# VH-VL binders against Increased recombination centers protein 19 (IRC19): the designs that were tried, part 8

Target 1, 188 residues: Increased recombination centers protein 19 (IRC19), of Kluyveromyces lactis (q6cq02)
Amino acid sequence: MVLIKSRKSIVTATNVCINSSSKFYLTEEQVQSLGDKEFLTASYRRFLRMRQFISKRQMVKESYTTYLRYKFKIEDFELKRSKLLSVSGMSAMDFRSSVQKSLCFLIKAFSISDAYSKDMIDDSHKCKKIIKNLLTVDYHRNRIINRSSNMYQYYRKDFTFFTDGQNIGLKQFEENLMRLNECLGTRL

## First folded at step 1 (VH-VL)

Design r06 (framework fv_traxivitug)
Fold by ESMFold2-Fast, scan of step 1:
Structure r06 (fold): chain C 188 residues (1-188), chain A 123 residues (1-123), chain B 107 residues (1-107)
Amino acid sequence: as target 1 above (188 residues)
Amino acid sequence: QVQLVESGGTLVQPGGSLRLSCAASGFTFSSYWMTWVRQAPGKGLEWVANIKQDGSEKYYVDSVRGRFTISRDNAKNSLFLQMNSLRPEDTAVYFCAKSMITFGGVSDYFDYWGQGTLVTVSS
Amino acid sequence: QSVLTQPPSVSVAPGKTARITCGGDNIGSKSVHWYQQKPGQAPILVVYDDSDRPSGIPERFSGSNSGNTATLTISRVEAGDEADYYCQVWDSSSDYVFGGGTKVTVL
């Protein structure tokens, strides 16, 4: 492996890490002033910008893009949450706050700086492992289901995909991820 | 219960041809990359060839490229390795292995292996 | 082209800890996998993605990977752990790269 350091990133043979994250955040002014549609569009663009740092492999970049589109355009987060956690109330975290925290989580996962403490580096590695596990699960899900649209429909009221024993591992992962979302206020 | 059973290994003269087979069961064969790995007597493991789930992509170690052909029949859960222009250095136990990709596609390893089939190339 | 370096042999007493190293330039940036092979048998995956264990592999097997060295650690070694152990990475330029193997002898 070759390690190359730039103003913006640290490049390795397998991954790209962000050395500076300032341009990937929405400003406080933007978070407060944008309308809902504008906020979603601006957030989606920032998540897409992170694609370059997730992996150099095309397969991984495609998995990331597919999952991101699902999160922003298809997912009914509250319905998914209620089904996975067996609860009837809405999430406590404000929508804009949860999206911003999710973006922060992703940026943190791929940020490295000479100024970071050991604890900050350890936290970054934990976040990175969670994101990589998420993409790995999504990749394997696509292998067992013919179409991505069918895969993402399994949270509908009428769909019983997870009642089959062969999908227990996927359900367990999704439940654990949703419990993490509850603790962190994110929407991973 | 995942099982991979290789067959076809035998004694062949240099320049000869041989076809190895691997019968898979206990998993959805059509959903995974499959691999051939070999081991010369008393030596370590060496990757030989990979094939994508649908057979659309095939990769080979340089020393066998143009001589070996990997293929699969998903309807019969079978993997094959056609070996042509065999050389003494191709003498090895040939293992059929199931590839597993994790860590967002940057990690690739073999979670199940067959027992292997011995190919001896000598005169 | 990258090469993975393993010690040819490691001797360990029953109940003690065996450590097998796998050296490679910036190997910490790659995912390392470990296989156990007993005489006349197929390799068996014992550790994948640096530190994860497949179902059925005892918790005595663990792994780590940082900098230029990955390590397979076998705690409370048993006679049945005698085998050859191979590390493996995937490399975009070389595809699958295996270490030369380490023979672990118990007692």
Scores: ipSAE 0.000, ipTM 0.470, lowest interface PAE 16.1, mean pLDDT 78

Design r07 (framework fv_traxivitug)
Fold by ESMFold2-Fast, scan of step 1:
Structure r07 (fold): chain C 188 residues (1-188), chain A 122 residues (1-122), chain B 107 residues (1-107)
Amino acid sequence: as target 1 above (188 residues)
Amino acid sequence: QVQLVESGGTLVQPGGSLRLSCAASGFTFSSYWMTWVRQAPGKGLEWVANIKQDGSEKYYVDSVRGRFTISRDNAKNSLFLQMNSLRPEDTAVYFCARDKGSSGWYEYFDYWGQGTLVTVSS
Amino acid sequence: QSVLTQPPSVSVAPGKTARITCGGDNIGSKSVHWYQQKPGQAPILVVYDDSDRPSGIPERFSGSNSGNTATLTISRVEAGDEADYYCQVWDSSSDYVFGGGTKVTVL
């Protein structure tokens, strides 16, 4: 991420500054040269490291982890995209580029840099709101069952988990998120 | 502003049943997860049960599962705890608490009632 | 299976600082919440999400959480701060877990 140039990660009461080290970013060599399995593993680790910046609340952190497992292990993105957008053919954006852009979106949402202009800070806040809304919607869709287990449950995006209110609202949210993905080249 | 008032606590014999009530006011009751927390005389706090805004999800501590039932009536701004097969170790002050949730989240309790004492003894 | 360990009591002189610890395995990865309870009264939330304070709670109350220890700090202690204090976390395996409580005595 071009906007973060600090040499260390700093968390304060009001902001987060994330350094541009490979701990949170993928190097260009990793993006270009890793095999698909290694690329996915390296990406997943970076997304997990962002969990500390999403929220201090344990339930939100666990919801984030559940959503990541769904995205990396369960989701059929192209099938979901074709159904939500009613389009034929695959997305134009390369898979690796989409994952990288998604990670950059997350870093932008939860980091503040001395290099940020007012417009960039405003954009960061909008991205943060999108991620928080996404996790809230996913939490309401997915129910944690069997809490006697110390293992996290795998969840699917399934409209049947909504019992009250917003089956149409949930579909509308998913469609709007997918249109955002098309515009930004992400896979949120 | 926010007020929670428990009632129903009394002396009950082992094996007996009792229903506790909690009357809520000063907030949109139907927008919050609600919780029962108990405290045995001279002891610490123990979570008992919680219930989702619409009553569709209910969770219990292992020691009361199958014996206690949490429920709510959003039209009356009321929370209930039905306690069956009571044991001496269930003796405690039972608190009604609002689970702090924005957008459906729950995790901690921002407002508590004054509690109602349940004594299970022969 | 989570267990939270608090010292049973802490004594502090008026105007001094009281520190109450809450020990737990990897507790720094969880959000810790703190409650104050006076005799015969309901608990009151004094700190949530490790370090945030509800409206109406004096700025003298603060919290921190890292590694295996969370701490509630009460600065410039007053007689009215004498109470039992409980820490609390939530996780998917144990749900809500409370510490055993710490009795703060202002001498």
Scores: ipSAE 0.007, ipTM 0.528, lowest interface PAE 10.8, mean pLDDT 79

Design r08 (framework fv_traxivitug)
Fold by ESMFold2-Fast, scan of step 1:
Structure r08 (fold): chain C 188 residues (1-188), chain A 122 residues (1-122), chain B 107 residues (1-107)
Amino acid sequence: as target 1 above (188 residues)
Amino acid sequence: QVQLVESGGTLVQPGGSLRLSCAASGFTFSSYWMTWVRQAPGKGLEWVANIKQDGSEKYYVDSVRGRFTISRDNAKNSLFLQMNSLRPEDTAVYFCARSLGYSGYDWEFDYWGQGTLVTVSS
Amino acid sequence: QSVLTQPPSVSVAPGKTARITCGGDNIGSKSVHWYQQKPGQAPILVVYDDSDRPSGIPERFSGSNSGNTATLTISRVEAGDEADYYCQVWDSSSDYVFGGGTKVTVL
């Protein structure tokens, strides 16, 4: 057993246990006092710090960074949401709450303790599998798009990348992920 | 390949007007915030204005507010800066740049054009 | 109005390490981006989000950001690294804020 301690996390040979300190979590002070822009900037930095726990493989870390940049800098979430759910005029999801819940989801996926019950460990593993599948799907999607255009253009108003019948597996995954977002209140 | 090409820079008199253009290619123009950044001769970089993907939100540095108007034509992959009531201190090279961001939190400029020189002098 | 403070110039010998600082109140809570500009040319993004590099930028370029100081580090400096370097953050009162720039001279 190798135990590597830091003030913000504890890393062992088999586990990563992220303590409740402010480096990976938003502090209660920050959640209550920051303006929306400052809140998103602080949140983005926490997501970015999680990169070290996603994978030891550089390719996976790069995929994570690419997806994270898309989510915070390019994505029109409400447009994407309305198109994937085939509904218009729906009420917007609270972005602050959904960002916070998404960060908590990610931390839970990668914070495993030997003190967890078997059910808690199983739930953590399911969350981790969702994140890893998400990154794998995003990698394949970007590979297809980058051959002919820059990334994520299909989330524009015309949304034609998914609607012409090709890439049906990608469309099904995106729709299922958005349904999961509806259930959990997240922005995965 | 991402390219941004500015045009329209010239010599104008104080109080005059000028319109700058930026032609974008090699990426989905309508998916990005776009920005104008200027640089006075021998000076540093100064952000001027930015515009949301759909043109619905526009922000300006205080010194140009009410005088400059940023706009875009997504069908033609073009960005514009209408400059009115020009002052000698507006003399600068004007760069078109692509911004990564969402409404209210554009964060970095990943591609820049070569710039177009605007000189305001009598 | 927020201000980012950079030293006006830094001199470094070939093969040595150059460090360019960017000072700002609580800058460690913000994402810092760094641009390289050679005479007569457009700026190029060399470091984004404190420490990440765009494709095509050599790994001898690195960044850090903590407390009130962000730093761009150029290791094994080459003559081709002579340029002006600018740091940049987003600020709620000023939107985009650039540092005053640092001229790196390799001699």
Scores: ipSAE 0.019, ipTM 0.640, lowest interface PAE 7.1, mean pLDDT 80

Design r09 (framework fv_traxivitug)
Fold by ESMFold2-Fast, scan of step 1:
Structure r09 (fold): chain C 188 residues (1-188), chain A 120 residues (1-120), chain B 107 residues (1-107)
Amino acid sequence: as target 1 above (188 residues)
Amino acid sequence: QVQLVESGGTLVQPGGSLRLSCAASGFTFSSYWMTWVRQAPGKGLEWVANIKQDGSEKYYVDSVRGRFTISRDNAKNSLFLQMNSLRPEDTAVYFCARSWDYGDYYFDYWGQGTLVTVSS
Amino acid sequence: QSVLTQPPSVSVAPGKTARITCGGDNIGSKSVHWYQQKPGQAPILVVYDDSDRPSGIPERFSGSNSGNTATLTISRVEAGDEADYYCQVWDSSSDYVFGGGTKVTVL
């Protein structure tokens, strides 16, 4: 175990911990004891706080906020998962654990220091690339879909995922991201 | 440009009723939580009530719960506050404000307010 | 329920720094937002999520939040900054809570 500190975070060989942990992480006690409304609100707040680390550019911050709103307010994750993976049944990881792991992934991607080991830097950069690609793909997908009626109706029972062969690359990205979610226990 | 315009404030007697309106323009009204915040003369801000985008969730400060009802008409871009059993302590300027979401999100745009005076 | 404590007034000379505190139990675990209100006008948002600024708000406005105290800092104060300032948080038991307000006077 190697412990490395930055202005706002502490990185170990296995994870990232931000110095003001209560602002960025929920304790195990909170994860288990908070009601659903409180858990969702507290988690959403912590994801929003990561916005300061995503980019200095307002446009990127707004794209990030838009994607978070989609994930927390609109997305039917289990329906999306079943369509992308062609499986029945629910994901194995419980909802609250998946949200926590997604937050840790985001913190790992953006809480980096020049003092980090090469392996930790490389891992962080890979996570960062995944998040940046995800936001870029989301931005382009929303531009393709008519914003007046179709935005965020993706994977709803009345909405079919890209049926046009021209969108096969976007479909492949979504499938690969969902497979990553299965391996990591996340909901990116 | 985002604009919120409140109306309906007037002098009412204790125990009376009044309905406030807020007309929204310059944004997609149906995509935002809407809020009423009040300010008694010479006093600070106090949150009163808020309502979800589709009207399915409504929350109130304890002192008005059961007396006030928040509602919205997304087709007309309008927010309402029905106030019943008014008390002198309800005397305040009532502001309409928007928020992206419920919880720890902020109020980014406010109307100019409408004065409600509850007095004999 | 939850109470946010602000000093009633702060006096500051032009060009100097004003600091407005907002005290609350474990406020550092919450997102704090700050509003400016001039006489006879509606409040405007000047700082959100502890330290972020809306478009159009000068960089002289900054915020911090840790432990039991959040702070709004106004650097290089100008006469036009004279106003009442309110902090605000959300709490699951109390919903939206505003501080009592601080009158900033530029002397």
Scores: ipSAE 0.000, ipTM 0.494, lowest interface PAE 13.3, mean pLDDT 78

Design r10 (framework fv_traxivitug)
Fold by ESMFold2-Fast, scan of step 1:
Structure r10 (fold): chain C 188 residues (1-188), chain A 122 residues (1-122), chain B 107 residues (1-107)
Amino acid sequence: as target 1 above (188 residues)
Amino acid sequence: QVQLVESGGTLVQPGGSLRLSCAASGFTFSSYWMTWVRQAPGKGLEWVANIKQDGSEKYYVDSVRGRFTISRDNAKNSLFLQMNSLRPEDTAVYFCARGIVVPAAYSYFDYWGQGTLVTVSS
Amino acid sequence: QSVLTQPPSVSVAPGKTARITCGGDNIGSKSVHWYQQKPGQAPILVVYDDSDRPSGIPERFSGSNSGNTATLTISRVEAGDEADYYCQVWDSSSDYVFGGGTKVTVL
């Protein structure tokens, strides 16, 4: 049968159902009481646990891990946001809330339940498509900038990569993703 | 179902060499990290070495680095530990174990072999 | 390298609850795994990632991890639970760290 059951999840050929548990979610108490380093570590572990549901393909799993490392260790989100949106001032959503909303987005993208309505299932599929497109774009971006181990420092430093007309498609994608982040309160 | 069977443990003199083998069955061997963990008589568990699915990454505890070499043969479902320049403190039961690795988050061992005793003594 | 501290022994009466602690600085931010080892036998995994049980491990085995202490709890203890129990953590900086082990005696 095309069904893999576990105490935490049910995985099929086309779907995954993730049960609510502290291994995939942070509790309200944890969000409010953890120190910043502990909050980031707990969040990072939950994002990594989602890797098993992203794809069965090893290359995609590795791309996901690379992107997570960039987001948690390298990215200057507010600087990136200000450059892409041409705005001053910081995002309206506080840091911890945006990290939690990002985790929830990822869980929604790869979790389908018998209790879900048709609209919730359709929304899940759209989120899944966004994540898959994001990872595909990140893979191609890594190829373009010559696979340097510190390639993401270029984006943080000056963003001149995005002023080159040859890379306008990547710039458009990043701008659209940041506009989505503004609407949803996420940090994808 | 899952089975790991170690062999090769014996009495060897200090400065000698020994090769341990682990035969795996009941799972897709090439899909898992594999590890060696040892236990000195009356002591606790100590990780020795682990190897990635394709053999591309190998890691060792500091005390054996440069003396021990971990390797695998995925076609034969076999894991090996080549031990050189053996010392009395290397005396232990050596266990073969299957690794579950979640990169940057955690790692643990879900199945273990029965172990093979290596005694380093004159 | 980080050190995990376990009590050397714990005694418990049959049918009662045994609690084995594993102490480490900020261990609650890490994932803790627990192994059971009977004399002359291989270790077996009884709890992984703080609180999960492998298939075949009785529900009376449970785990928790918070602050500076992780705990393995064995409820309704049976004579067959006499064993050494080891906690273990891993991270990219410290590699694999095992606790010193706790001998559980059922009296």
Scores: ipSAE 0.000, ipTM 0.463, lowest interface PAE 15.7, mean pLDDT 78

Design r11 (framework fv_traxivitug)
Fold by ESMFold2-Fast, scan of step 1:
Structure r11 (fold): chain C 188 residues (1-188), chain A 123 residues (1-123), chain B 107 residues (1-107)
Amino acid sequence: as target 1 above (188 residues)
Amino acid sequence: QVQLVESGGTLVQPGGSLRLSCAASGFTFSSYWMTWVRQAPGKGLEWVANIKQDGSEKYYVDSVRGRFTISRDNAKNSLFLQMNSLRPEDTAVYFCARSGSLEEWLKYGMDVWGQGTLVTVSS
Amino acid sequence: QSVLTQPPSVSVAPGKTARITCGGDNIGSKSVHWYQQKPGQAPILVVYDDSDRPSGIPERFSGSNSGNTATLTISRVEAGDEADYYCQVWDSSSDYVFGGGTKVTVL
């Protein structure tokens, strides 16, 4: 009985294996030592580079880019968290660690290696499904909620979208995703 | 329940015209890309045409481009295929299928199919 | 246009694993969908977006797609899995194409 544990692998022409030394990964030194502006810029670039692996379709790549822009430019994560979980006080997770874990989650979802154990492959597939569901829900959200230029307005303090019973499914998905964020230390 | 029902298939002489219809029920028709797929007797599946939710984009296989026109009426939950200048090689069972929803950008497979309607082109 | 190559037939014993390949130039850069068709019936979707299963499709159906080959894998094959199987892709262009089909026979 051998359990083979894999690390992230290289990107090749015939297989997608993302190595920890590749341009898609943040180093621990970058997470700990870069200034805040430089850290955010380096992180955003890495998330943006993942666009090529998210989907083969231009529509989905565009949806991913829109969601990424929201996360980095618009989202008030702590306000969103407090609304969805009905809690006071801020997340216990370190910001930089949560960004790095989110990137690792995304890389794991879309990086496949022949050296991966069965458990690692199963975990990768689950992560991929979560990202696919997230992007699908985000598309639904943008279509139904954004009836003006107020993209993602339901996370604003003055917006009460979730008091409308017609949107209970969307709210439930967002709550479950935020609970997943709490368990994994991510900011999906 | 979710279903698609095709109609309009019949015997037509070469050079003739025919319009196929597909009636959708049990789902929000206006939220889905719709497609026509055909299958000649004893042969495999062949994609024919696809139409975006609002009708703004239409795509065709090369062999029917300029002869076939796909259209939809979202108010009536109906999909159509207008076939002109029919050829013997157009003889096939024509299936209506839904493909990709407005809400499901990542699900482009055809998950609901009609039973099909037979079009025979011969003299 | 794009051509997807499938073996014309595959024979498999009950309880064993069947593998159906779909070959195409750079198919790993495209999303592949798989359909099952029984005689006189409309096709049903069994795998979409390379590896995802629709609700109601048994977990013994799985898919993969890399390089020039996509594969549909049916583990623990049952008599009811006997059918024609088709792969299909949507290219970023308007190139929508089906494979020629593979007849799976369960001995």
Scores: ipSAE 0.000, ipTM 0.494, lowest interface PAE 13.8, mean pLDDT 78

Design r12 (framework fv_traxivitug)
Fold by ESMFold2-Fast, scan of step 1:
Structure r12 (fold): chain C 188 residues (1-188), chain A 121 residues (1-121), chain B 107 residues (1-107)
Amino acid sequence: as target 1 above (188 residues)
Amino acid sequence: QVQLVESGGTLVQPGGSLRLSCAASGFTFSSYWMTWVRQAPGKGLEWVANIKQDGSEKYYVDSVRGRFTISRDNAKNSLFLQMNSLRPEDTAVYFCARVSYDWGYEPFDYWGQGTLVTVSS
Amino acid sequence: QSVLTQPPSVSVAPGKTARITCGGDNIGSKSVHWYQQKPGQAPILVVYDDSDRPSGIPERFSGSNSGNTATLTISRVEAGDEADYYCQVWDSSSDYVFGGGTKVTVL
């Protein structure tokens, strides 16, 4: 685990401390003015830069890269959400807002300021814990599903939830994560 | 290599005062939070106090708040614990330890050998 | 709550696996650190952030943390592993809290 320190930092509405460098965030102007493809590309690059701060362990870094590629290139978020939560209709949160909140969540997990209160530090720590658990589960998912030659296609239109009992834990984790996404407005 | 050496432990009467010192070497002392942890004879570990890199923030376990004062001298690479109004329950080996990063949720990665404080009449 | 519960002792035969539990309300939402202490010596960090090992600690030391229980696992136990083991968490209200310690006896 790497901590990012900054004395000249912007504290977001979610108490994320960010250096004014655009390499780790999108400006409000960029969020408003970029086309969808450009927005996704710029966001992906910021998420990818966070890889250096996720963990010293190579396996965890690779898991992060694999999960990130899945989120941006493969995932059908609304379909996955509808199946996990058994709901109809789209999420209430704006797409760009949810992506931005997800980036802020990740930055909060690995970025701490000297100005942080104990509660802000504790919150940052909880965010780190969630990301660590997410990547651990994804690693195990890769192990199980890759043996079946079906990694990351579980929730696509041509795929359904596995029917065997071996995937109950994975399904419960995905459901809980999606409920957290609903609560926070993120797309973790 | 990282070294922490505690000193100052001795026999003190109840109600007395004592100052413990910890000499740090082998790392940039001013870049780390530091902590004191104690252990009563035959008992477990109990966190006592921690102090921010520049000394601007100090935190204590409830049982010592108002009686103990943690401080540091970064120019001398030294950590201190001023103990006042000592009670028999304060009898313990006092360890100096480094917080592995500069935030309160991080583990203690290096410890000194400890110094024994006995509070007895 | 602010208390961490460990069993007072665990006995294990050489070459077997020792498991030391640390119980606490919603401890799975916290990062748990584990320390080894031999008689007359300072504690040393053996596992941090639930499951990570410091450099120099053998891979037979591992950890997990979920729900209300964290566990330190020592596989292929050696005589040199005989020690007291302490779990630790940080909380914004309590700062650092240690478990009561578990004495691991080999043989």
Scores: ipSAE 0.007, ipTM 0.513, lowest interface PAE 11.3, mean pLDDT 79

Design r13 (framework fv_traxivitug)
Fold by ESMFold2-Fast, scan of step 1:
Structure r13 (fold): chain C 188 residues (1-188), chain A 122 residues (1-122), chain B 107 residues (1-107)
Amino acid sequence: as target 1 above (188 residues)
Amino acid sequence: QVQLVESGGTLVQPGGSLRLSCAASGFTFSSYWMTWVRQAPGKGLEWVANIKQDGSEKYYVDSVRGRFTISRDNAKNSLFLQMNSLRPEDTAVYFCARSFGYEWSYDAFDIWGQGTLVTVSS
Amino acid sequence: QSVLTQPPSVSVAPGKTARITCGGDNIGSKSVHWYQQKPGQAPILVVYDDSDRPSGIPERFSGSNSGNTATLTISRVEAGDEADYYCQVWDSSSDYVFGGGTKVTVL
């Protein structure tokens, strides 16, 4: 049942879904011409705008916001990648392309279209499942660390958190996510 | 609990200097971009300056660039605005405000102080 | 000099809906934020990123943004909603830009 429909979103009893995705995408000119700070700011705003479509639950919205802050403020992606994949080179994908692909991944997960083929619908469901798993693992990681303000402090050059045997499952998830990032060209 | 308190506003003569302070409490001050917004008597809001979490980046509205300097002391949870070569049109209530908590976010100003009045007149 | 256009005033009866517009070229591609300011007080963020509400802001406040117009909607208006309302965007040429403000009078 559709409760509210706007140019931007469709609201049902259980979900908030995007009915127009064009506003959420960065244009080709924006991706090429903006300075690094402007590009990251514009990208961050679009990721933040996705918060309303991730979940109606305030706790999940807050978890998403905390994870987003980590990705944009704290994360040393190349160091994290080198540690998890045991590689020495930098990512093959251009930084800006990776950020844009990550945004496209989120938009795809929450977009609705009457013109979607079966394959496009299946792909959207897979993206949703990955995002759900990512946020669930992030929530449990936050609880394990016991301090939401420093939940990712272990992603450093003195990378010792994963040497604790009790965190092997978390390490395996992080490795699998990074391998997915390599395959898709994303930075999830 | 989360609070910003401005101080330092007073009457100054044209061409004079003044330093405003903003004391932050109840949140991790070092994690946020901070901003100064002013409001002339009976007029609207005007952004003045903002500063990155670590103080490495500073941006100013054109009318104050070269005259005003924004700075912060994260150890003391304090934000400052040094105002030089003051003009009558700088007369305003100056508000300290917190940007939306993130290094690259220019999203919104979610926490505001009560403001401090600066009057530039002879 | 990017400029956001707001009506100078809006009058609304208690229990009715107030709509405050913010006009700007291609504003629908930008994130719009809305502030409430009562006389002698600091502004309060009431809507951010077009349509999101901060914790503690009543559901009566909502926003939309498309094309060249953003709108703040206050449903079931109460006397305590009487205030000045400002829209705000970020612009690469002007940084932070505020609208001129709209005085909402609850009659």
Scores: ipSAE 0.000, ipTM 0.468, lowest interface PAE 15.5, mean pLDDT 77

